# Ledger of designs, part 144: miniprotein binders against a7ua95r516to809

Target 1, 294 residues: a7ua95r516to809
Amino acid sequence: ASLSLLSISDLVPDLQFIFFWMSNAIEILYFIQQKSPAYMQTIELMDDKAGSKESLLSATISANEEAMTILEEVIMYTFQQCVYYITKTLYVVLPGLLDCNPFGTEPSSEQCRRAAGVCVCAVCVMPEAVRRVVSVFQTTSDLLQQYQVHSEIQSQMFAYLFFFTNVSLFNQLIDKGPARGWFQRSRVLQIQASVKILLDWAKGAGHNHLAQKFFAKFCSTVTILASPPQQLSQMSWKALCAEHPSLKPVQLHRILTQYQLMAELGPLPIWQPSSEDEAYIYRTVDLLESFENH

## First folded at step 10 (miniprotein)

Design rv34
Fold by OpenDDE base, second read of step 10:
Structure rv34 (fold): chain B 294 residues (1-294), chain A 81 residues (1-81)
Amino acid sequence: as target 1 above (294 residues)
Amino acid sequence: SKVRITIEVEGPPRVAEILAEVIRILAEFAGAEEVEVRVEDGRVEITITGLSEEMAKFLLELIKRLAEKYGVKVEYEIEEL
């Protein structure tokens, strides 16, 4: 009940404090890393009074390493807290992406707060369900930029968020898709269009490579389901495995089985798994993606 | 509202001192008006003045996590200014 009311805008004040601490800790860490060599060199140039120099150098190295370790812990903690809050908001809005009709002219009644008039920016013309997902990512991007977070940490943040989004959407589609009619051609085409809008945003935000990498499983699933029966029925199991390497054999088999049922196709010998894959198609434990592997 | 935080750190002297220095630097970056560090007999006392209540709460959560990881005992008091 309480999760349905959580918007990314409600979390911005808390996220601002976390991003502030994360940015500061990173800055201090880099400062120590840059100054340490010069400081060590200064100690090395001092007059060696009876072995005191080596002891001082060793103590200084140890102190810097310990300080850096503490700062790394602060960075990791703040990173985890950011991910925790942002993924909670994603969890709430992601199901709407599968149910939305991007071809429906629902006037986005939410006036773009950035424009005095009808904003025709790419975000304002998005379907509401897609806009809510994009808003989470855009808010994250804006906060990372506002606090000047190091580019590597920004990349890691988006990598994880895209990973989480892919796992969530993939698992929902595989588990609930048949019952909710998401495997129907009309619904698949809506999902495909919605995902394209999200990917186009990611490309515009400079995250094209990460988006392509981490959305591969969901995109492959949607691509297969969007394929016309005449085209897909001509593709062998081996060809489909080669075109969609992100899918495990059990996942591909499940998708094809559900596609066959939805399209009222008879058994297709061409989709028969290879002898090598036959043992793996029954591994139901591997059907859904895990959140733990990142 | 602004707060004054007094933090006491007890543990291995080296770890306590390094933690105190990190806390000092972070407090300064956070816009603390005054940061004092006192070291006596293996105890480190840190007094931070002028942080907001929310910033102070977040700092204390960081300190708690670090203290648990490094096996250091931390006690704190918060006073409203």
Scores: ipSAE 0.022, ipTM 0.511, lowest interface PAE 3.7, mean pLDDT 86
Fold by ESMFold2-Fast, scan of step 10:
Structure rv34 (fold): chain B 294 residues (1-294), chain A 81 residues (1-81)
Amino acid sequence: as target 1 above (294 residues)
Amino acid sequence: SKVRITIEVEGPPRVAEILAEVIRILAEFAGAEEVEVRVEDGRVEITITGLSEEMAKFLLELIKRLAEKYGVKVEYEIEEL
């Protein structure tokens, strides 16, 4: 029963109710904002005996402001609940993305013969681990569309989901990567291909700008690690900082150190930090990303 | 299955009344068949009839969170119809 709860499809009924409430709260807020001027005009047309009109106007403004504040809290709470359930599901499925192989396996000899003169090689398929992550994003998109949630809130939702995914993947790779072998070139190329599938989904869903913004750190990390030694060794520390501004000095230094070890480039330190950055490469508190900084 | 919810909100009169009005509107949008609001000596009673059990549970969780934030006390009873 616990394993079934890890599927996004198992959360759909709960998410449907939360999106329903969020959508309704937004509509009510909009209605109050539009109706308020008409009601104020009605009060303005009333006879004012003993200052009752000014008192009623003040009371009505205050009541409308308090009601709007409560509705904004309803919207925020339902948004936070959606984020909580969706990110809880993402947290479980995201590590699988770092271990999967999207390149598939070579066809059997029988299948190659049946192809009759076509040279069949590796087929790039969406691994089940990547499919699970895509399903979480797709289900979220479908629910937001089904309940007609405003585009701005949809954008905020995916901004947060991409931010969460970026932080989770980056921290997993940096913290656990050495022990798990994830910095090996073959694994980095698999990770790069899997991430591209997620980014392609985001582009198709109309979220390319958000994906580029919020995946920048993890994408920079994977791009550096996937670079051929001949190309990467031609870049100075300053050039790498300019190309990858999302990476902090301590993060870039850790990534380059791991790259040097896996590529067996020898003991020569070819990527020396600038004098300005030298103090910052030892700030271990800045190595891992926080879920609270964005 | 459909339910009837009786909610009592107790706290500062202005806050309790505004929260009750927001709850009434939310319940009506959720498809409640009947929503009654009664004000009694700084206590507001809301009776919501005709919501599904699942819809009612989410509404109650939302109400509990709002009550905690605004410093009002909420007690409720659910009756299956």
Scores: ipSAE 0.201, ipTM 0.701, lowest interface PAE 3.8, mean pLDDT 80

Design rv35
Fold by ESMFold2-Fast, scan of step 10:
Structure rv35 (fold): chain B 294 residues (1-294), chain A 81 residues (1-81)
Amino acid sequence: as target 1 above (294 residues)
Amino acid sequence: SKVRITIEVEGPPRVAEILAEVIRLLAEWSGAEEVEVRVEDGRVEITITGLSEEMAKYLLEMIKRLAEKYGVKVEYEIEEL
């Protein structure tokens, strides 16, 4: 009787149909691309006494191009629908990662099945908040595997999901972090450990390169915040920019300012931006990341 | 339960014919037991037999979107078998 947010498992039946259609459309597209040359050769071998051979060839080329365009539209539509439902679910569960304590978080109430003392359900050994996020990625991977979707499309799917996750986590940490205490060292170490579990899952799933690429901004942020004051104080602004190229000057400045406040450092550090970078630091519009600019 | 779908596509003859071919391929690939296509005077009739009700509804939703994009008219009837 009460309205509840849908879990990823609630969406699986709908996603199964969408993935099924996407996979089928891809295979039909591939079939047309392979079959077209043979069909064209058949037409070319025909004796064109009626003068219709060139018309038939032109019509066949046009028909194949239009059919491919329609199939590409189906593929794009089903891809966008999958991304929409999956990211909507991710958006609900991602904030939990920033409040997660992986060092003391109780396991999920779901009991892991065991055979000869080995946990059969891999996600059951993760902290609850991390398990919810990993469950979304694992379900996506399972569906892509079940319907034998081409590796390039799998890569595109996870590239976008990792991009979305990185932007969501970064924006939440930067925007809400001060009020939530997320910049405190103990909390940053918890966040770093939770993110490492997520990245380790991605590596195991064959997406390590995509994860490294698309999580760069958030990983740079937590790396800086987790750094000991002794190490960070020895680095110049230029050295920090060079080590963390994914961060914009305004983002790096905000992170360093929060680090200084949380670490209760005495005098202002030597971390001063260049004159050019200083112009960007005062543009608040460049602080948060866009979901559209990638 | 299994259903029979009758689809009528009306539009520019070449566009209607190509959309009908795509519909036939999608239906056959979805496990349709029988697909019949009739083309006459810019009108295309497609009869699809043997899809589950869930698959039939999903196929029809995609057909509606494609028809809207390519400017053809689509009418359909579903009969439970």
Scores: ipSAE 0.016, ipTM 0.414, lowest interface PAE 6.3, mean pLDDT 76
Fold by OpenDDE base, second read of step 10:
Structure rv35 (fold): chain B 294 residues (1-294), chain A 81 residues (1-81)
Amino acid sequence: as target 1 above (294 residues)
Amino acid sequence: SKVRITIEVEGPPRVAEILAEVIRLLAEWSGAEEVEVRVEDGRVEITITGLSEEMAKYLLEMIKRLAEKYGVKVEYEIEEL
């Protein structure tokens, strides 16, 4: 019940604190890593007139090691907290993406917070369900930039968020898709269009490579389901495996089986798994993606 | 020789408070004997006692880097003990 009311905007104050702390810790850690060797060398070059040089060097090494250890823990903790809060908001908004009709004239009733009046920016013209998902990512991006978080950490954050999004959308589509009618061609095309808007945003935000990598499984699934029967029925199992390497044999087999049922196609010998894959298509444990694999 | 460092940070209150905590932690990690932090209206005064001169210099370089990152003013005084 309480999760349905949680918006990314409600978490911004907490996220701001976490991002600030994370950014500071990264900066300090980086400084220690860069300057510590030179500093130690300076101590080593000092005249050992008082026998204090070795003691000072040892104390400095120990202090730096302790500081680095604590900073690494802080970075890890703050990163995990960010991911936790952001993924909670994603969990709430992602189901709406699968039910979204991007071709409908849903009035963008929400005024763009960035402009007075009717904003025609790329985000404001998005369907509401897509806009809610993009808003989570955009808020994350804005916070990371505002607090000048190191680029590598930004990349890792988006990698995880895209991974989470892909797993969530893929699992929902595979598990609930048949019952929800998401495998119907018209609905698939809506999903495809919605995902394209998300990918276009990711491209515009500079995360094209990460988005392509981590959304590959969901995109492959949607691509197959969006394919006309005339086209897909001409593709062999091997060709489909080669075209969609992100899909496990069990996943591809499930998708094709559901496609066949939806399209009222008879058995297609060309889609029969190879002898090598035949043992794997029945591994139902591998059907859904795990959130732990990242 | 051991030194006492008095650091004054001037900036937005929230930034100043967080920087004060960062500086406190850095001072503790650097082997300070005592660290006192006073925060008032975006001004932070930090008194660090018991650092070696060498460690004090190292700490101050870290503080300068943080100050530059957040665009805050940092002033400091060092007293030999």
Scores: ipSAE 0.028, ipTM 0.529, lowest interface PAE 3.6, mean pLDDT 86

Design rv4
Fold by OpenDDE base, second read of step 10:
Structure rv4 (fold): chain B 294 residues (1-294), chain A 81 residues (1-81)
Amino acid sequence: as target 1 above (294 residues)
Amino acid sequence: SKVRITIEVEGPPEVAEILAEVIRWLAEEMGAEEVEVRVEDGRVEITITGLSEEMAKYLLELIKRLAERWGVKVEYEIEEL
């Protein structure tokens, strides 16, 4: 009950505090890693006045190792907390993306946070359900930039968030899609358009490569389902496997089986799995993606 | 030789106080014998005693980097003990 009311905006104060410490801990860690060798070398080049050099070097090494260990723990903890809070907000808004009709003319009644009044920016013209998802990512991006978080950590954060989003959307589509009518061609086209808006945002935000990599399974599923029956019925199992390498055999088989049922197609021999894949299509444990395999 | 470092931080009080706590932590990890933090009239003064000259120089370079990042001014004096 309480999670359904949680918006990313409600978490901003807590996230700001976490990002502040994460960013500074990273900065200090990198400074130590980069400068410590130079300082150690300087100590090594000093004249050994009364055996003090070795003790000073040892003390410096020990202090740096201890400081680095503590900083690494702070970075890991703060990173985990950011991911935890952000993924909770994603969990709430992601289901709306699958039910979204992006072709509807629903005026966004919400004011753009960037401008007072009616805004025609790329975010404000988005369907509400898509905008809510994008808002989570944009808020994350804005905070990462505001606190000047190291670029590698920013990339890792977005990699995980895109991974989480892909797993969530893919699993929901595979598990609930048939019952909710998300495999119907009209609904698939809506989903495809909504995902395209999200991918276009990711491209504009500089995360194109990460988005393409981590959304591959969901995008492949939507692409197959959006394909006209006349086109898809001409593609062999091997061709589909080659075109959609992100999908496991059991996943592809499930998608094609549900597509066949939805499109009222008879059995298609061309979609029959190869002898090599035949054993794998029955591995139902591999059907849904795991959140733990990142 | 051991040194005494006096650091003055000028900036927004909240930022200066946070920087002072970071400096305290760093100095302690680097083997400082004593660290004193005083807050007076919107200025933060940090006194670090018992670091080697080389460790003091290393700490000061890190402090300069943090000060630049946080947009605060830092002045310091080093006294040999």
Scores: ipSAE 0.034, ipTM 0.553, lowest interface PAE 2.9, mean pLDDT 87
Fold by ESMFold2-Fast, scan of step 10:
Formats: sequence, structure tokens, C-alpha cells
Structure rv4 (fold): chain B 294 residues (1-294), chain A 81 residues (1-81)
Amino acid sequence: as target 1 above (294 residues)
Amino acid sequence: SKVRITIEVEGPPEVAEILAEVIRWLAEEMGAEEVEVRVEDGRVEITITGLSEEMAKYLLELIKRLAERWGVKVEYEIEEL
């Protein structure tokens, strides 16, 4: 069911429990992988008085294999549960990113004030909608650090969260954008500025490479829509495809069609679909992105 | 040779109880014949029966590592069966 008041803060106690379990399962798996060879060697060096050495060795191998399989399943389950709850929260807050105006509120100059000898500085204000999205990512990062989750799992978590955010924003822009006026140049520039704040957060958090990889489609879309008419009209279809390889032919065609409608371009051809791509520009099944890989 | 291990876990209740359940699960997967967990006044006692001596030492080393990681105190006794 739909819960309009989903907050990341409301989920923190449940997420803490799941992260604690995931962290312990990962540590146990790592311990078994690191220490098991030493115990196998210890068994192999034992006196084999009653021929029990082979039986004990076999039992140890079997027990380790079973334990590792179950630990991998626990890690997968807890990871999927965290992703589910975090993305459910993101889904509620992400549409606000497309409607906010980061230029409407002039950033306050940095101001320092003193209280009881401590310097407290006021910083530039982030729009509320952007702050809500950043809070979800920051809380996730804090929990992963607090519960000492291995860096590989942390990277997988943010890879998925960025993938989800990219797909959600792209699909909302393409599907609802015309009715919402989001394809207007002024709105596109606002969206671009808001996305830059998210990408800057990701860079600061050490996830720049993941953000560059997983936001490529949405960033390409916004970049095209923000392009001046003079610049875009000089580019061929082939050049646009080469510059924006993350976009499918039907997606690029839809974006360019929306751009033409906004810009009221004359009879001069802006682009010509390649003969190779012409069959694919009408594949509506490929227009919106799936939340599943591939 | 089979052994009986009695383990006492002392620490914050939420951590100690979760760790005790992790220990129970590990012991069962490692072939323990019987595992009992008892909570008494902020201490958790785990009794594991039927592991080989080698498997028992392996489990105890893992338990000590997890306890150190989470700031939980662990004491144990081993008895040969």
C-alpha cells in the first residue's frame, strides 16, 4: 500500500537491525574463507589412530560449504530487504526533485556566529526536495559505516540506489514530463542544477565513479534538453548517438521530438535517424527503463 | 572425541542476544547434536553438545573474533564426552 509520509528516519530502527545482521553474516563468511584452510591443515597433520582423520576432514569440508551457502543467502536476503525499504522511501521523495527550483532561493552567504566560544557557520541552503533525497543517501552511508559493512557490499548498495534513482527520474521525466511542463527549457535547467547537487554529494561520499556510471541515461537526457537550438541543430543523429550511447533509439527520438515542440524549430532538419536505427524508433516497449538489470 | 561447550556472553542485551542466535545457528550447521540458549539477568548462556574437539575450537575462535568486534565479553568451558 501507498504511504505518502514515508521517512527514512522512521525506518532507521528496522534498518539498523537488518544492517547489523548483514554485517555479522559478512564477517562470519569472511572468517570461514580466511581460517578454514588453516583448520583443514591442522586436521591433516593429526595422528590418524583409528582412521578418523578422513571422516573429520570430510565433515569439516561439508559443514563449511553448508555454512557458506546459508551465509550467502542471509547476506542476499538482508541486502534485498535494505534495498527494498530504502528504494521505497526514494520513490516517494524523487518526484519532488523534478518540481523544485534551486534558483528560486538565493543561497545565503556563509555566515559565522559564535555561541559560548564555538564558531557556528551558516551554509548555503539546499532546496528541501533535494535535501530529502540526499538525506536518504546520507543515512544509508552512515548505517553502512556504523555497522562496518564491507566496502564491496557498500559499493553494490550505492550502485543499485543510483541505478534505481536514474531509472525512476528518467521514467518520470519521459512519461509525465509533457503534462507537467518539465521539458520547458527553464524547468530542464532547474532539474540539471538539482541533479548536480546529488552528483556532488556522491563525489564527496566517495561514489563518483558509480554516480557517473549509473546516472548516465538521465544526465544524457537533461544535457540534450538543455542544449541551445543552434548547437543541437548542427548535430547529426549519428553524432548524438555517439555522444549519448546510454540512450536507445526510441528514447533519443522521443527526447528530440519534445525538444522540437518546445523550440518551435523551422523546416530545417535537426537530425535524421540512421537506416540501422529507423526500425527501433517506434519500439514503445523500449521507451521506459526497467528497474531490473538488462 | 565429542565435547560439550558452555559459553557465557555478556554485553548490551540486543547485541548479546543476536550473537547468541548466530552462535546457535553456526553450532547446528557444524553438526552439534544439541544447542540450548538461556537468558539470565542480562547474561546469555549457550550450551553446545556433540561437536568434535577440532570443530569446537574453530567455533570458539570465530566467536571470540565476533565478540571483540562488537565489544561483547565471552567466557567458555569445554568438557570431553
Scores: ipSAE 0.014, ipTM 0.382, lowest interface PAE 7.6, mean pLDDT 77

Design rv5
Fold by OpenDDE base, second read of step 10:
Structure rv5 (fold): chain B 294 residues (1-294), chain A 81 residues (1-81)
Amino acid sequence: as target 1 above (294 residues)
Amino acid sequence: SKVRITIEVEGPPEVAEILAEVIRWLAEEMGAEEVEVRVEDGRVEITITGLSEEMAKYLLELIKLLAEKYGVKVEYEIEEL
């Protein structure tokens, strides 16, 4: 019940505090790593007055090691907290993406918070369900930039968020898709269009490579389901495996089986798994993606 | 020799207070014996006691890095104890 009320905007104050500490800890850690060797060398070059040099060097080494350890813990903790809060908001808004009709003419009447009046920016013209998902990512991006978080950490954050999004959308589509009619061609085309808007945003935000990598499985699934029966029925199992390497054999087999049912196609020998894959198509444990693999 | 460092931070109160907490944390991790933070009229004064001269110099370099990042002015004085 309480999760449905949680918006990314409600978490901004908490996230700001976490991002502040994360950014500072990274910067201090980086400084220590870069300057400590030179500093230790300076101590080593000092005149050894009565053994004070060795004690000072030892104390400095110990202090730096301890500080670095604590900073690493702070970075890890703050990163995990950010991911935790952001993924909670994603969990709430992602189901709406699958039910979204992006071809609906209803202009989002919501005024762009960034401009006085009706904003016609790419985000404001998005369908509401897509806009809510993009808003989570955009808020994350804005916070990372505002606090000047190191680029590597930014990349890791988006990699995880895209991974989480892909797993969530893929699992929902595979598990609930048949029952909710998401495998119907009209619905698939809506999903495809919605995902394209998200990918276009990711491209505009500079995360094109990460988005392509981590959304590959969901995109492959949607691409197969969006394919006309006349085209897909001409593709062999091996060709589909080669074109969609992100899909496990069990996943591809499930998608094709559900496609066949939806399209009222008879048995297609061309989609029969190879003898090598036949043992894998029955591994139902591998059907859904795990959140633990990242 | 041990030193006393007095640091004055000038900037937006919210930033100055947070920077003071970071400086306190750093000083404690570096083996400071005492750290006092005073906030008055948007100025933060931090007094650090018990660091070696060498550690004090290193801490000040870290503080400069942070000050540059946040666009705040930092002044400091070092006294030998």
Scores: ipSAE 0.046, ipTM 0.555, lowest interface PAE 3.2, mean pLDDT 87
Fold by ESMFold2-Fast, scan of step 10:
Structure rv5 (fold): chain B 294 residues (1-294), chain A 81 residues (1-81)
Amino acid sequence: as target 1 above (294 residues)
Amino acid sequence: SKVRITIEVEGPPEVAEILAEVIRWLAEEMGAEEVEVRVEDGRVEITITGLSEEMAKYLLELIKLLAEKYGVKVEYEIEEL
């Protein structure tokens, strides 16, 4: 009996199992890599008194290579499974981030207690929609730490999660934004405030570098749309391209066209594409980002 | 030649059971002919049959690593078949 969308907490038991397997496989792989030279040296120092020393060395090398191959496959598979389940959950909660209002957020009945006719809220800072997204990232971080997953793998995990989040938010904004009114200045400022909360979480979690790298496109889009008309109208196309190198010409053109309509800057395009970019501003196939890995 | 390994894991029940599951999986992937797991009085006993002596020694090194990581005590016996 569930019309409810799957929450991150519902996936924790399954994720714990997968993270356990991944962590152990990584640890075993590193152990084999570290101990292999010592074993080879031990074999080399042995007397060839009972059979061929070369035969024993060859057998040990083969066993070592087979074990490493199996462990690498397990690590890849479990990593892919974790990413799959976590991004599936993110996909469901991310659109809410574009539609929430962090200015004047009202406390929910679950978070608040009624005292003398006034709701008292222990935490009134983060909108529920933003908190759901942060909870997915925090749960992932907690599981990586609980199972002592190597820091390089943790970085790869968050790199992909931030990549996925950036693509999802950018595509939602560009594709659905006009129909949803998300390009209106008041709505853009709400989106900017919401994404800042998410980026502040990433900074606090030690992932500031990854967040800056992988959120560049969405952050550039929001920054442009939130710019005052007086400021933005003074910037050339080339200046905007220089400040926002993550945006493709067709993407920048779409953003500026929406900005012009919402800011009532007249019927004619104010920003003129460079001659180099003129051919690319109508490449519709490049408008939306791909979720596929390169 | 092929060997039989009997492994006894002692520690917190939850950790011991998970470690036994990992050991069973590793043994099966390494070509063990039979793997049997028994849980008795807070101890987990794993019997692995059919690994070569080289593979058995390698598996034991991996088990020692995992036992140290999780603070679990492991005792083992090797028998030639």
Scores: ipSAE 0.005, ipTM 0.246, lowest interface PAE 10.0, mean pLDDT 76

Design rv6
Fold by OpenDDE base, second read of step 10:
Structure rv6 (fold): chain B 294 residues (1-294), chain A 81 residues (1-81)
Amino acid sequence: as target 1 above (294 residues)
Amino acid sequence: SKVRITIEVEGPPEVAEILAEVIRWLAEEMGAEEVEVRVEDGRVEITITGLSEEMAKYLLELIKWLAEKYGVKVEYEIEEL
């Protein structure tokens, strides 16, 4: 019950504090790693006045090692906390992405951060369900930039968030899709359009490569389901495997089986798995993606 | 010898206060005996007592680097105790 009311805006104060410490810890760690060797060399070049040099060097090494250890723990902890809070908000808003109709006329958001009143910015013209998802990513991006978090950590954060989003959407589509009618052509086209808006945002935010990599499985599933029966029925199992390498054989087989049922197609010999893949299509444990395999 | 370092941070109050907390943490980790932070009229003054001269010099180099990152002005004085 309480999770359904959680918005990314409600978490901003907590996230700000975490991002602050994360950014500072990364920068301090980087400084120690880069400047400590030069400082040690300076101590080594000093005149050895009464054996004080060795004690100073030892003390400095020990202090740096301790500081680096603590900083690494702070970085790991703050990163995990950010991911935890952000993924909770994603968990709430992601189901709406599968149910939304992006071709409908929805009013612009009254809560545009960029303008008071009617805004025609790229975010305000998005369907509400898509905008809620984009808002989580945009808020994350804005905070990472505001606190000048190191670019590598930003990339790791978005990689994980896209991974989480892909797993969540893929698993929901595969598990609940048939029952919810998400495999119907009209619904698939809506999902495809919604995902395109999200990918276009990711491209505009500079995360195109990460988005293409980590959304590959969900995008492949949607692409297959969006394909006209006349086109898809001409593609062999081997051709589909080659075109959609992100899908496991069991996943592709499940998608095609559900597509056949939805499109009222009889058995298609051309979609029969190869002898090599035949053993793998029955591995139901591999059907859904795991959140642990990042 | 032990030293007393007085650091003045000039900049946006929010940034200066943040930098002060980072400096406090660093000084404590480096074995400072006492760290005092005073905020007055948009200036932050940090007084660090009990560091060795060599550790103080190292801390100041780190502070300069942080100051450049945050775009704030830092001034400091070192006194031998």
Scores: ipSAE 0.323, ipTM 0.755, lowest interface PAE 1.4, mean pLDDT 88
Fold by ESMFold2-Fast, scan of step 10:
Structure rv6 (fold): chain B 294 residues (1-294), chain A 81 residues (1-81)
Amino acid sequence: as target 1 above (294 residues)
Amino acid sequence: SKVRITIEVEGPPEVAEILAEVIRWLAEEMGAEEVEVRVEDGRVEITITGLSEEMAKYLLELIKWLAEKYGVKVEYEIEEL
């Protein structure tokens, strides 16, 4: 059996521990927030015979604020640990998505039937590389549900995971794509089909809005590269910028230049940057995306 | 199996007391049967009874992390019931 230290299955026990603590900390924080006003009112109604009412109120407010701060830090720490382990696993499996062929169904005897002299496949199975990525997202969803983590925290986690996935795939495609042949039309169509499987999973899981938002850059890149040469060559720089606002000028220019080369369109000035953008196509520091929040 | 955990927290009184309160609430949420907090000679002692061994381990790992972060010293003993 092939085992990886970065496999999601290997990390499930650690993730269960962390999700458990995150969920409990959130519930305790909520409990303190709900009870704080009642405690304050109880103290305010007390007889001030000892001259201590104001001191008790101040001490209780301070104690509650400190307890909430500690719980917020526990929630943040456990959230960051979950993200760390999950993204570490994603980073290992994501490059496979760019190399797999979802159209390369070699039908097994069990998946094909002969009808009217023609063999048809009854069931199509997700490519192994795509299945590995989906299993990371599905396991995360299962753990969030198992430990009843609040829906807002679930949304924040998937927002970050989709952000991470988008940056990883975009950077791999832009930086290594030309050498790997990933800009060839046949390969781009395979990538597009694989990405659609991920997006369909996200929609089914209730995360369509997050997926549309955080995959925008990679999806725009794949959409441009998959465009027919006749269609793309008729579009102006301004029109392409308008259709793909997630792409920076340097990124769009790099994609179009590579597309031109792979489609053998020759040295056409058809996609000249606008005067507003011309300076920015030379900003190589903006070519690759950062994994850090901006 | 169920266990009894005795935890001693030593540090600045305000920090130790807040940490003890957080520990008490976490233990209660995890299904502890009894939680007792005592303050003696500037030390805070927390006795937690009735957690499973598995749940007790989760609690102890979190306590160790919090203690390190806030610069308090924590000592504990586990007794099988």
Scores: ipSAE 0.013, ipTM 0.296, lowest interface PAE 8.1, mean pLDDT 76

